# Ledger of designs, part 287: VH-VL binders against q0atu2

Target 1, 119 residues: q0atu2
Amino acid sequence: MLDKKARIRTSREYRNVFEKGKRLSGRFLIIYYVENALDNNRFGFITNKKIGMAVIRNRIKRQLRAIVREYQGQVKNKHDIVLVARAGIGKSSFEGMEKDYIAIMKKAGLFARNANKID
Key: E = the ipSAE of ESMFold2; O = the ipSAE of OpenDDE; V2 = 0.75 times the mean of E and O plus 0.25 times the DockQ between their complexes.

## First folded at step 14 (VH-VL)

Design yc13 (framework fv_dusigitumab; at its last look DockQ between E and O 0.71; V2 from the best seeds 0.00; counts 0 for: sugar tag NIS L28)
Fold by ESMFold2, look of step 14:
Structure yc13 (fold): chain C 119 residues (1-119), chain A 122 residues (1-122), chain B 111 residues (1-111)
Amino acid sequence: as target 1 above (119 residues)
Amino acid sequence: QVQLVQSGAEVKKPGASVKVSCKASGYTFTSYDINWVRQATGQGLEWMGWMNPDSGDTGYAQKFQGRVTMTRNTSISTAYMELSSLRSEDTAVYYCARDVGYDSGEFYFDYWGQGTTVTVSS
Amino acid sequence: QSVLTQPPSVSAAPGQKVTISCSGSSSNISYNYVSWYQQLPGTAPKLLIYDNNKRPSGIPDRFSGSKSGTSATLGITGLQTGDEADYYCGTWDSSLSAGYVFGGGTKLTVL
C-alpha cells in the first residue's frame, strides 16, 4: 500500500495533527493537516462506527488508501495528513470519494502537481 | 431552477464596511460552495474566495485576507460577504457564484447571482 | 498582469470563426481543468465551457474549447452579432496562495 514511513502510526502522532493542524471539510471527507519536521508526508485514516458496519468501514478505508496512493507523489511534502470519513461516505462511489479528495486537497493547498489530469 | 439572488446596490464612505447577501434556491444550499467574485467598471473578474455553507469553512484570496469575511445562514439558504475598511478602489460589482467542485473534482461556477454594485465615495 | 494571459480584443465578421487564447503555467492550466465564461454587456458572467472542452446544456456546439500544455483555446464559429461579449478563461491555481484565477478577459467585436 503506502510506504511504511508514509504512515501516521502512534496515538501521539494522530493527536498532534488533530490538536495543532488545520481542518477542512469536503462532501464525504474531512482532512486535518499540519507541517511536520520530516522530509516526507505521512497519512492517517479514520473510519468511525457512525459510518456503518465493519465490512463497510473496511471497504472505505481500503478505497481511501488507494486514492491517497494514486496521488501521493503530487502532495506537497512535509505534512502529516489525516483523512476522516464523514457519515454519508458509505453511499458514495469510489469516483465520488476521489473527486472529493481532489477538491479538498486543492483547497487546502496541498497539491503541488497532479499529473493525472487530462483534457 | 437554480437561482442566486443578491441584495441591492450600496453606496458607502471610505472606511465603512459592506455586507452583501446571496439567497440560493432550486438546489440543496449546503451541497455546493459559494464563491465571491468582483469586477470594477471596465475591468476583469477578480476572485475573492470560497465558502462551504455546510461547514462554514472559507478560503480567501491573499489580497483580501484580513478585510473579508464570508458567512451564511443555512436556515434561509443565504450566503454573505462582508468587506471592511472600504476604499475607492473597492468600487465594483460583487457577484456570488455556485461552485461545483465537489461533483467534478474541478472548480468552475455554473450559476451566478445578478451582481451587487458597491460604490465607495465621499 | 493577469496570471492567465488573454488577448485584450479580437474581431471578425458575422459567419466567420475566431479563437481566443489563454496562456498560463503548470500550476494552473497544465494540471487543472479550464473553464470559459461569457459576459454579455450589462450582465453577469455565464458558464460557456467546463472541463476544458465540455458545454453545459443550452450552449450551442459552435462554441468549443481545448487545451495543450500551458495554453487553452476557446473557439467560436458561425459568429453572430449576439456573440459580442467579454470572454474569460478560469481555472484553479495550485501554487503558493492557491485559489481560483481568471484571465484578463477578451472583448469580442463582431463587425
Scores: ipSAE 0.731, ipTM 0.893, lowest interface PAE 1.2, mean pLDDT 91
Fold by OpenDDE, look of step 14:
Structure yc13 (fold): chain C 119 residues (1-119), chain A 122 residues (1-122), chain B 111 residues (1-111)
Amino acid sequence: as target 1 above (119 residues)
Amino acid sequence: QVQLVQSGAEVKKPGASVKVSCKASGYTFTSYDINWVRQATGQGLEWMGWMNPDSGDTGYAQKFQGRVTMTRNTSISTAYMELSSLRSEDTAVYYCARDVGYDSGEFYFDYWGQGTTVTVSS
Amino acid sequence: QSVLTQPPSVSAAPGQKVTISCSGSSSNISYNYVSWYQQLPGTAPKLLIYDNNKRPSGIPDRFSGSKSGTSATLGITGLQTGDEADYYCGTWDSSLSAGYVFGGGTKLTVL
């Protein structure tokens, strides 16, 4: 589980990221990211009804949190990052989600250090 | 069979613009980014940028920022690279290449177009 | 000039082994997987090695790749005349200006 301080929790915080942040799309994920004034990164997760039933959405959210947690220490600091799950993500494996996350984060230039894919 | 077929050779004058096309087939066009790489005569490969055919998102090499525009027409599975304010040093063969980043989490180009020669001369 | 450094040329006789080095930095080779491309004269580049040491289908096992630290190496055994080409290493660069980078290329001559 991500620390409380590492989470985007309020609607205001999400709105700030959407309004001021940059947007990049991967195959399964869309990320919105913006610099914050904190010493740490914060992550938000959005899984809408297009993903599927609540059980599926919760599963996807859990998986995305796991991925973000795994690579959290490699992300450049002082960023608010919102992950939006795309409709096709429900058909993806965990590894597929992870690879997509890595790719999109690399394109965004948000990795500060090594972030290798899993074999 | 994955194929990338590029438009024909171009001859331009300095200051003009050139737009090269790259038609993709044999795969889902919107599932893979298209990258553009150029090679001046007798020189090495130079990465120009990437374009996501699904979203239209782009990322350009700093060298070409403000001068290159990468677009796509999804209805015909075609990517475009437009380079403006051409100069003699832009004379090169321009390649489009498919990027497998979303599949692998790493970036490499598994399929290439045949190349388009762009000559800039007064 | 190029972010990744390769020797400009290498040469060997048929049947011999050659290696081509690719030197980078912590922001590229150390963090990201390296790919190699073969470019025969007058043709487009062809993917030769990906993920440091994996071969696409159709690439013979005479071609190998390895990576250590900030450097990568392409190995070619049983050199054939048809291997005469330019070889480029490439990888993603995770610096502030994130993007793909190529080596300067190495011309392989089969004597």
Scores: ipSAE 0.906, ipTM 0.953, lowest interface PAE 0.5, mean pLDDT 95
ESMFold2 (binder alone), look of step 14: mean pLDDT 92; pTM 0.950

Design yc14 (framework fv_dusigitumab; at its last look DockQ between E and O 0.59; V2 from the best seeds 0.78)
Fold by OpenDDE, look of step 14:
Structure yc14 (fold): chain C 119 residues (1-119), chain A 122 residues (1-122), chain B 111 residues (1-111)
Amino acid sequence: as target 1 above (119 residues)
Amino acid sequence: QVQLVQSGAEVKKPGASVKVSCKASGYTFTSYDINWVRQATGQGLEWMGWMNPDSGDTGYAQKFQGRVTMTRNTSISTAYMELSSLRSEDTAVYYCARDVGYDSGEFYFDYWGQGTTVTVSS
Amino acid sequence: QSVLTQPPSVSAAPGQKVTISCSGSSSNIDYNYVSWYQQLPGTAPKLLIYDNNKRPSGIPDRFSGSKSGTSATLGITGLQTGDEADYYCGTWDSSLSAGYVFGGGTKLTVL
């Protein structure tokens, strides 16, 4: 699990990202990102009822946290990043989510290094 | 079958604008980003930027920032690239190309339009 | 000039093997997958190799790709006259302005 210091936890923190950050959409994810004044990145996750039942939303959130944790070291520092799951994500595999995440992070200029592809 | 069909050749004067279209078919238009690449006569390929047909998000090469606009009409599966303040060095063949980044997590162009020749001359 | 560096030209006789190099940096080739494109005279580019060494459907196994460090290489064996074309490497660049970058292109002449 992500450390507490690596998580966006408060409504104020989320609001700051949405109001001041940039937005990019992938196939399954939307990311909001903004520079922070910290020495580390913070991540937030949003899954709403459009995704499906609570069990599904929790699964998706768990999977997204796993993806973020796996590639955390390849993300440029000093950013607050909120991941918003899109409606279609429930139909995606874990690998599909991962590839989408990598792609949008690269296009956002937040991914400094490439991730190994999953065969 | 995936196809990208571009609009016809354009002749423009310096200072004018040109808008090239790229109609996609054979796949879900909103599922893949469209990139634009140009090639001056006898020169190499030059990446201009990407456009997400679903969201309308764009990313432009620094060289074209402020001068290029990439848009789309989802109802007709068509992407557009508009280049303003044209100069002679903008004379080139312009290509649209499908980006498979969301499928692969890596960027390459698996399908290309046939190209549109844009000539800028006084 | 180009972010990725290719030799301007290579040549060989039919049946021979040629290699085309593509030199980049840590911000692109080293940390991203390389793709290769073939452009026959008067035509649009065609995807030849993706993910460093994978061939799209329809591309013969005479074409191969490899990557090591900040460099990539395209290999063509059993050279045919129809292989005469321009070849471009490309990859994502993770520098200040993230975007795709191409090599300068290599003209392959079949002698």
Scores: ipSAE 0.896, ipTM 0.947, lowest interface PAE 0.5, mean pLDDT 94
Fold by ESMFold2, look of step 14:
Structure yc14 (fold): chain C 119 residues (1-119), chain A 122 residues (1-122), chain B 111 residues (1-111)
Amino acid sequence: as target 1 above (119 residues)
Amino acid sequence: QVQLVQSGAEVKKPGASVKVSCKASGYTFTSYDINWVRQATGQGLEWMGWMNPDSGDTGYAQKFQGRVTMTRNTSISTAYMELSSLRSEDTAVYYCARDVGYDSGEFYFDYWGQGTTVTVSS
Amino acid sequence: QSVLTQPPSVSAAPGQKVTISCSGSSSNIDYNYVSWYQQLPGTAPKLLIYDNNKRPSGIPDRFSGSKSGTSATLGITGLQTGDEADYYCGTWDSSLSAGYVFGGGTKLTVL
């Protein structure tokens, strides 16, 4: 249930983030983010064939979901956030993806200690 | 050996602008953000902002938004900081510094330029 | 006023130990990792400590760092006249106006 509530699901929702949102790039990730009218955050994930074969892309999606889940309690609420994997992400380790995520989320001003309760 | 070499000292009048350069060598320029930090005479360090040389993304300290522009030319591995509408309180030494945020997830400056003195006087 | 508070100056004799404090808040020192920079007279700052307590290559182990809550501390043992410098703490501040912040600096005098 938490997974469904915290997902960006429709093309319109994704388009809104890309059109209205801000963009920041790291080494392996690009984030697009915009305030939403909800009381919670929502996350979307984009990987494409430039990253590698399906096995690699599926591993990356799983790793990114795990990273987002681990830090979700530190993300300031009321944001729609789309993570776009860059072509070079397949060469990254889990730790490398995690540090990249932390860095760009801090530079975006989206991280704070206990910014939102885990609900 | 990582090195950041900055342009020479400048003397400006109030209302003018200044553009300081920072040439990087010894590493992949696009892999690390460049930050700018200034220090007025006899005072402490003041962070001005960061710039991602790969994307051109920037984040400026609120105090400087509207007056500062940070750019780069990746073909010559050079970062730039331009400060406009100069005032006498902008008299300072301006440093570029490399941050390691994408390696670490935490921000610190492992290499610094030698500094560029900018004097604003009437 | 700097976001992070340091004593303006400290002094001690060669061979002694000094500590330099750095006080901040939950959005900076508590949440993020602290670094320390040494600025010798007439030179650019140099990284001395990162990730609260780690030393880059070439920094002797008589320089140490620690952090507790919203406070960080730089320790220098076996004080040498060449340690006479300004010392700055720094960290990311994850408040509304996210950005990097420095302490006001501490001038160390070795008598």
Scores: ipSAE 0.803, ipTM 0.912, lowest interface PAE 0.9, mean pLDDT 91
ESMFold2 (binder alone), look of step 14: mean pLDDT 92; pTM 0.949

Design yc15 (framework fv_dusigitumab; at its last look DockQ between E and O 0.11; V2 from the best seeds 0.00; counts 0 for: pae E 13.6 > 2, placed apart)
Fold by OpenDDE, look of step 14:
Structure yc15 (fold): chain C 119 residues (1-119), chain A 122 residues (1-122), chain B 111 residues (1-111)
Amino acid sequence: as target 1 above (119 residues)
Amino acid sequence: QVQLVQSGAEVKKPGASVKVSCKASGYTFTSYDINWVRQATGQGLEWMGWMNPDSGDTGYAQKFQGRVTMTRNTSISTAYMELSSLRSEDTAVYYCARDVGYDSGEFYFDYWGQGTTVTVSS
Amino acid sequence: QSVLTQPPSVSAAPGQKVTISCSGSSSNIGYNYVSWYQQLPGTAPKLLIYDNNERPSGIPDRFSGSKSGTSATLGITGLQTGDEADYYCGTWDSSLSAGYVFGGGTKLTVL
């Protein structure tokens, strides 16, 4: 699990990212990202009810958290990043989801230069 | 001042298609889903589906699957709802409505268009 | 026929209190927040209550919402003639055929 300090938790924090951040859409994910004043990144996850029942949403959320943890050390610091699951994500594989995450994060320029697991 | 302005009334023959537009202003168009709700004369509200203006993702009510298409043109902040194979029972006022459930995971419609009357008659 | 059940009509005199019920099931009202909409004659619906009991800005505190179990209730105190309208409850349904669902609507007549 992500450390509490690495998590966006409050509505206010989410709103700040949505209102002030940039957004990019992938095949399965939309990311909102904005610089923060901290020394660490914070991640938020949105799996709204449109993507399916609670069982599906919970599965997707677990998978997204796993992906984020895997690449967390390669993301540029001082960012709040919110991952929003798109409607079709429920039909995606984990690998497809991971590939989409990497692609969209690259497009956003959020990976550090020394990143070595983003091929 | 959030506004949703819909296109004018439509009169169609059975079997035809109708495409209603909904132009949004006063907010970032791509940040909120657009939903469509219709209401037959003297009847209640019926939800048709949602459309995400950013991704183009959609979710339609089962009743309209295969017959409704929700799209958008982000350059002019306009959402569209096209209903094909029209029947007399499709005669109704069609509303677009902004969805606030994007970040909260709970869905409600805080702003509505003025409605578009669609009449299907032979 | 509507997924959510409302009384077709309610009526009361000005200044009185009315309540409008909205009955659903575990997959909708049971799991999700309820919203209420007011529709004045000849107009588009207007958001009245969201998240069971929250009022948008501009909605007077005469309007209130509550939820218990699989049922929701809209309360209107100090009834005014201008409150004469149709009222709809709505919520997300988390069943396999997921989607937003409305009640059948309640016509409120101010006597």
Scores: ipSAE 0.151, ipTM 0.779, lowest interface PAE 3.1, mean pLDDT 91
Fold by ESMFold2, look of step 14:
Structure yc15 (fold): chain C 119 residues (1-119), chain A 122 residues (1-122), chain B 111 residues (1-111)
Amino acid sequence: as target 1 above (119 residues)
Amino acid sequence: QVQLVQSGAEVKKPGASVKVSCKASGYTFTSYDINWVRQATGQGLEWMGWMNPDSGDTGYAQKFQGRVTMTRNTSISTAYMELSSLRSEDTAVYYCARDVGYDSGEFYFDYWGQGTTVTVSS
Amino acid sequence: QSVLTQPPSVSAAPGQKVTISCSGSSSNIGYNYVSWYQQLPGTAPKLLIYDNNERPSGIPDRFSGSKSGTSATLGITGLQTGDEADYYCGTWDSSLSAGYVFGGGTKLTVL
């Protein structure tokens, strides 16, 4: 899973991304992203109560963390990225979430073309 | 160093409301949900609901829908639970408890307040 | 009547082992992680076990947890008189009236 170094953890860190970052919407996800001053990426995850009760929200978070971990080697470095789950995500399959994530990240320009690894 | 310190004991009449406070310290208040759990004398634990202090979002147990309101003031790191239309069966110790927040993906209560006794009698 | 069923009491001598069961259903224990809480006399509950079998820092390894199907078990070895307490299992219930549920509690007596 995602290491503590790769997590957005504090309210200040989340606020920085929301206030200074760019926003892009997909079918199931919204991302907010901003360049950071670190040597790595950091990810945050937000689920809304409109998705469902807390256990469903936590299942969604766990699935999103797994997707992010799978593709983290393709993400351009030095970004703080917050994934916000949209209300309809609870009806999506894991594969549907995964395809949406890939599409959003490509549209945001956050994936390196043809790269499978981070330098 | 995580602490949750609750307001003092309350004595109320049936039909009144009570508002219990829970002041957090030793961690970033907005990073973890606050839950409320009550325990009548000699009885087990009963979950009442959760509140996300960053967003203000809540989720209440069905039994308390319409009678409970959970709020916060982030500037003083304090959560509140208000229970209205009190009845004698609401006599209990009321606890606030921190769950690990939305980045853990699991729900369990790692730190608890000391409890606030609310007595409802006529 | 609690959603999760625990024995009302258990007892054992100092140094012995005891287990405390927690029986639920597919909508709670079957789907979701189980936690255990200790409540010493006159105090607030304290987390003992989370995620079925994980111990928070400061909880000795003589406390253990496990889960099978719709049942969970708390194990306590090397019993001490300071272990006299009420023990509660807890988990999320994903049914239509979703919410967190606790077992009815088990009073442990060390004699």
Scores: ipSAE 0.006, ipTM 0.554, lowest interface PAE 13.6, mean pLDDT 85
ESMFold2 (binder alone), look of step 14: mean pLDDT 93; pTM 0.952

Design yc16 (framework fv_dusigitumab; at its last look DockQ between E and O 0.83; V2 from the best seeds 0.00; counts 0 for: pae E 2.1 > 2)
Fold by ESMFold2, look of step 14:
Structure yc16 (fold): chain C 119 residues (1-119), chain A 122 residues (1-122), chain B 111 residues (1-111)
Amino acid sequence: as target 1 above (119 residues)
Amino acid sequence: QVQLVQSGAEVKKPGASVKVSCKASGYTFTSYDINWVRQATGQGLEWMGWMNPDSGDTGYAQKFQGRVTMTRNTSISTAYMELSSLRSEDTAVYYCARDVGYDSGEFYFDYWGQGTTVTVSS
Amino acid sequence: QSVLTQPPSVSAAPGQKVTISCSGSSSNIGYNYVSWYQQLPGTAPKLLIYDDNKRPSGIPDRFSGSKSGTSATLGITGLQTGDEADYYCGTWDSSLSAGYVFGGGTKLTVL
């Protein structure tokens, strides 16, 4: 249940993150992230057809949204963050995707103590 | 079984660079980050940074930013740490270590190399 | 200067119990799980405890870990002369300058 303000919605917004943002890879995910001028974080999700059929891609997007929602209160504020599913993500469990996300967000310096706790 | 085997001892003069290698075996090299940790004689452990062998991404401790470079060659499952502009206080044992962050979401080092002694002497 | 504070040394007789403390902050021990490493003389560190209180395979249950707030503790019971080593706590620090941090180390002497 990411609210509307916490979603990257337009092609222009996605392109801005890809062109101006930093990039870090985990085992199953790549994140692109850039500071924004808002008071909040925004998240986007990319799954391409090379990952699998639509049912598989939709399941992965749903799982990633759930993971992001669970940890959004720990994310350092004022960032646009795009999660790109890697080709091997279909072989991962929900827990595997979750641990991967936690690791890359910590290494990117985006998870912090006393980050925004209001939600 | 997991092994990390490091290159041999080095003696360097101040101002030089050193490049330490760490060859991994017994696991999928690209699935776990390699970290570098050093220990000066009579001192504790000092974390230097992490490197993702798949992507080549790195994160360096602020103290070493600008002097350290961590790389790899995936075809031979080998990680490298290069420290430039050496000073006598860089004399230490340098370790590579595997972190399990992608499996656990928490960071700890489950396997360590044997260490490489680097001596920087005038 | 160590981010995590440990006593420089502890000692006890064979068969006795010791504890080793590790004091940190809300951005490290208070936010992330703590690990402990044993370094025998002349050797590389070895993982002893992870996730605050879990043992890897092969580590006997006389080694234990615990955490309260921003402080962690390693407990060792039934001390043996082979336990003489340096012990380090370590954890991720999730402050603005994110990275891994170790305690200064504690030398255990078995008398």
Scores: ipSAE 0.576, ipTM 0.880, lowest interface PAE 2.1, mean pLDDT 91
Fold by OpenDDE, look of step 14:
Structure yc16 (fold): chain C 119 residues (1-119), chain A 122 residues (1-122), chain B 111 residues (1-111)
Amino acid sequence: as target 1 above (119 residues)
Amino acid sequence: QVQLVQSGAEVKKPGASVKVSCKASGYTFTSYDINWVRQATGQGLEWMGWMNPDSGDTGYAQKFQGRVTMTRNTSISTAYMELSSLRSEDTAVYYCARDVGYDSGEFYFDYWGQGTTVTVSS
Amino acid sequence: QSVLTQPPSVSAAPGQKVTISCSGSSSNIGYNYVSWYQQLPGTAPKLLIYDDNKRPSGIPDRFSGSKSGTSATLGITGLQTGDEADYYCGTWDSSLSAGYVFGGGTKLTVL
């Protein structure tokens, strides 16, 4: 589980990301990302009712958090990043979800192993 | 069978614009990004950028920023690459290529168009 | 010129083995999977190797790929006249300017 300081928690924080951030879509995910003034990255997760019932949404959210934790050390620092699950994600495997995340993060330029990497 | 079929050869004058099309078939068009790669005569491959047919999102190589526009028409599964302010050094064969990044988390081009020759001469 | 460096040309006789090197940096080859493309004269490139060492369907096992550190290598055994072509390595570059990058290409001549 992501620690408290690594989470986007308030509506104001989410709004800031949506209004000031960049948007990029993958197959199963949409990411909104913006630089923050902190020393760490923060992540937010959105799973709407189009994904499915609450049990499914919670599963997807848990899986996304797991993916983010796995690769957090490769993400450029000082970013607020919101992951929005797309409708099709419910049909995706964990690996498919993971690969989509990696691809979209790379295209966003947020995966930079030798630039502001958090080990 | 996956196919990418590009539009025909173009001859342009310096300063003009060219728009090349790439019609996809044999797969879900919106599920894979389309990349554009060009190759000047006798030269190597040069990546120009990517376009997500679903969202319309794009990412261009720095060299072409401000001069290239990648778009799509999803109703006909067709991607477009428009290059403006053409110069002689833009003379090349332009390829569209399917990107399988979302499937693997890594980027490579598994299917290519046949190429479109663009000649820029005064 | 190219972000990835390849020898401009290699040559060998039929039946022999050749290797084509591709050198990059930590932000590209060192971090991302490498792909190889074959381009026969007058044709579009064709995917030959992906994910460093995997062959697409239809590619014979005479073609192999490997990667170590920031360098990749394409190997071709049992060289055939039909292998005469240009070969390009490529990969994603995860630098500040994220994008795909190609090697300069290697012309393979079958003697």
Scores: ipSAE 0.905, ipTM 0.951, lowest interface PAE 0.5, mean pLDDT 95
ESMFold2 (binder alone), look of step 14: mean pLDDT 92; pTM 0.950

